# VH-VL binders against q67yc9: the designs that were tried, part 31

Target 1, 181 residues: q67yc9
Amino acid sequence: DEPVPTPWPHQFHALMFMNYSGDLSMIDLWYDWTNGRNFNIIQEQLGGITYDLEWNNGTSFFYTLDESKSCRSGQLEVGILRPNWLDGAKYLGQQNVSGFLCNVWEKVDFIWYYEDVETKRPVQWIFYTGREAHIMTYEVGAVLEDEKWQAPVYCFNKEKKSLSTKGALSEFKGYKEKAAL
Below, E stands for the ipSAE of ESMFold2; O stands for the ipSAE of OpenDDE; V2 stands for 0.75 times the mean of E and O plus 0.25 times the DockQ between their complexes.

## First folded at step 29 (VH-VL; framework fv_nezutatug)

Design dd4 (at its last look DockQ between E and O 0.04; V2 from the best seeds 0.00; counts 0 for: pae O 6.9 > 2, placed apart)
Fold by OpenDDE, look of step 29:
Structure dd4 (fold): chain C 181 residues (1-181), chain A 121 residues (1-121), chain B 107 residues (1-107)
Amino acid sequence: as target 1 above (181 residues)
Amino acid sequence: QVQLQESGPGLVKPSQTLSLTCTVSGYSISSDYYWHWIRQHPGKGLEWIGYIWYSGSTYYNPSLKSLVTISADTSKNQFSLKLSSVTAADTAVYYCARHRYSTGFYPMDVWGQGTTVTVSS
Amino acid sequence: DIQMTQSPSSVSASVGDRVTITCKASQGIYSWVAWYQQKPGKAPEPLIYSAKRLQSGVPSRFSGSGSGTDFTLTISSLQPEDFATYYCQQANSFPYTFGQGTKLEIK
């Protein structure tokens, strides 16, 4: 039998190094399936920090905490990625990536997923757009304090718009929205 | 138009192996869809059996896993179901179906008409 | 496995009536729910997916709602061709599971 991707833990914390055609960023990812929420804190290289807060009811907030106090909110048909979002992925075999022997799977027109054969930890993601995610840390069971999941007050008086093509994780959002069509 | 059609013997004796084939027309078995088997016991609801990927990867209902084998022949644009050691409980209408491959959810959008299989001595 | 408890098991209604069918999941499944219609001697046909999205070609009198654990299929004005058995299905995880069905009969 072909290996299958390991479902995501219900709660974990990860730091990801992102490379998109030379544009670099860091993502502080807090995944909380138990409470139906996902948080991406995005640091652009020599830039600002943007916050991508996602809820299972489909509501997402994309905002800054700087002087601009920018915020956009949107409604998607689907919430955060489910733990088994890679189920049914096409197995491509094994490949050595960044010193790790990985099993590789493909979601057609979306992502190549690299998982360490030994530890079953994610190592790398490559989106169909060419955007690369390198998983730098992976802490299973880690949970962000509830108080830090609150969107700013200036987010609640604005019109909701699509966020599917915005931000460093636009591929994920776009795919989820597309998949819900 | 995409069509799925089940075929196989309508009568199987107890302890034998039930074998069915789903022939897909109007669409090639590819990475775009999961290909499913579902059954319905007389007067009962629907029971999901398993699916196959075009590459041959399968996933079975744990309640049936030890008895079920699903295979695919892309050259014939067919996929098949084998259920071993059948009993009267396996008497049902058997359907093949498909649903889109995605991280999101799509329904099983195309079904075969179903084929009745009776397990009897 | 995730159980889908569907209610009622049967319902009698008249043409023009508003009909609601409920499905309760044994755990939270967000919006990963589909509804199917099955007529005697026929295969199920999809009506609703993602809890509230109408399948292409399905009349607008059909609608779905709900999230988490409680889901509802509604027929706003029953038509003669709507008398059938309806099933909910969860697609949150494998194995896929279905409700036990609701038979909609003419009063």
Scores: ipSAE 0.021, ipTM 0.571, lowest interface PAE 6.9, mean pLDDT 89
Fold by ESMFold2, look of step 29:
Structure dd4 (fold): chain C 181 residues (1-181), chain A 121 residues (1-121), chain B 107 residues (1-107)
Amino acid sequence: as target 1 above (181 residues)
Amino acid sequence: QVQLQESGPGLVKPSQTLSLTCTVSGYSISSDYYWHWIRQHPGKGLEWIGYIWYSGSTYYNPSLKSLVTISADTSKNQFSLKLSSVTAADTAVYYCARHRYSTGFYPMDVWGQGTTVTVSS
Amino acid sequence: DIQMTQSPSSVSASVGDRVTITCKASQGIYSWVAWYQQKPGKAPEPLIYSAKRLQSGVPSRFSGSGSGTDFTLTISSLQPEDFATYYCQQANSFPYTFGQGTKLEIK
């Protein structure tokens, strides 16, 4: 009997180290299925901070808080990742990764996903694009203060039907749109 | 940019210990990588010997387990192979190789040039 | 230990030909296979990893396929620089093991 991936907890915070062909970043991922919201706070290596805020109604903001006050906003066809988004993944057995024994799954054209066999925590995932996410900390039940989920006022002067899929974790946005089919 | 280079004696007598060193340049051995030894027998193919992980943990091919030691010297940016009680069957070209974390996913991506070791009385 | 049985042991082919090399594992290894190319006097170089993915810098004429126990490396249009020995390697579990090699020669 083949193991099944653990659904994402309804609320958690993860600190992730990202590597995309040498482009490095750190991401604070605040996942909040209970309130229909997902927030990635992205620190580029020796660079700026980008805020990627998504709501389950498809409303999305991608903004900075620096002097440029940039914001892109749009309406996605789908909401945030569901906790069970890994359902139907193809099991690939066990592999040792960075000192952890992991169960590994693949969703073709999307992702390889590594989960610690002992703790059932994600350890890493590798997108088919080559972008890697390494989970540094994982806090089940953590909740970001409601005030922090508000996009800046300058986000509310533009709207588009869809956002660009470029950027950190953009593969999840592409996957969600395809999976809705 | 990363280069691996094997060094050690080319001729070893039976029953002695073979000692080889891999010198790594262009990257730190203390980084998040696995460091392997592989050999290639004349008239046969490739045989995996074992690895050392940057933390110092090792794993050896069970067929060689009692005879093999792999160690690292991070101050010299080197890792080494010792193979005890050698016989003519240990005559081979010996390679060192680098292997990125997520071992099953990535291949051994950087190999040394190889060093030929002959075991002969 | 997982045995990797590679066939054929040698192939004689001309520039422009399509060449297929197969590798069979003694047990299921999902997609954990790498392919290496070795030219005389040189170390092996990776071509394919995870059964199907091309290593960076490898020409698109190389492709890999298979899962479970049966795996294939294909060269769609042979070039002069492709005459070499090819090895499959299972990466499912340690100890890593290699196929016996396939020598690709000029006809």
Scores: ipSAE 0.227, ipTM 0.742, lowest interface PAE 5.3, mean pLDDT 88
ESMFold2 (binder alone), look of step 29: mean pLDDT 90; pTM 0.924

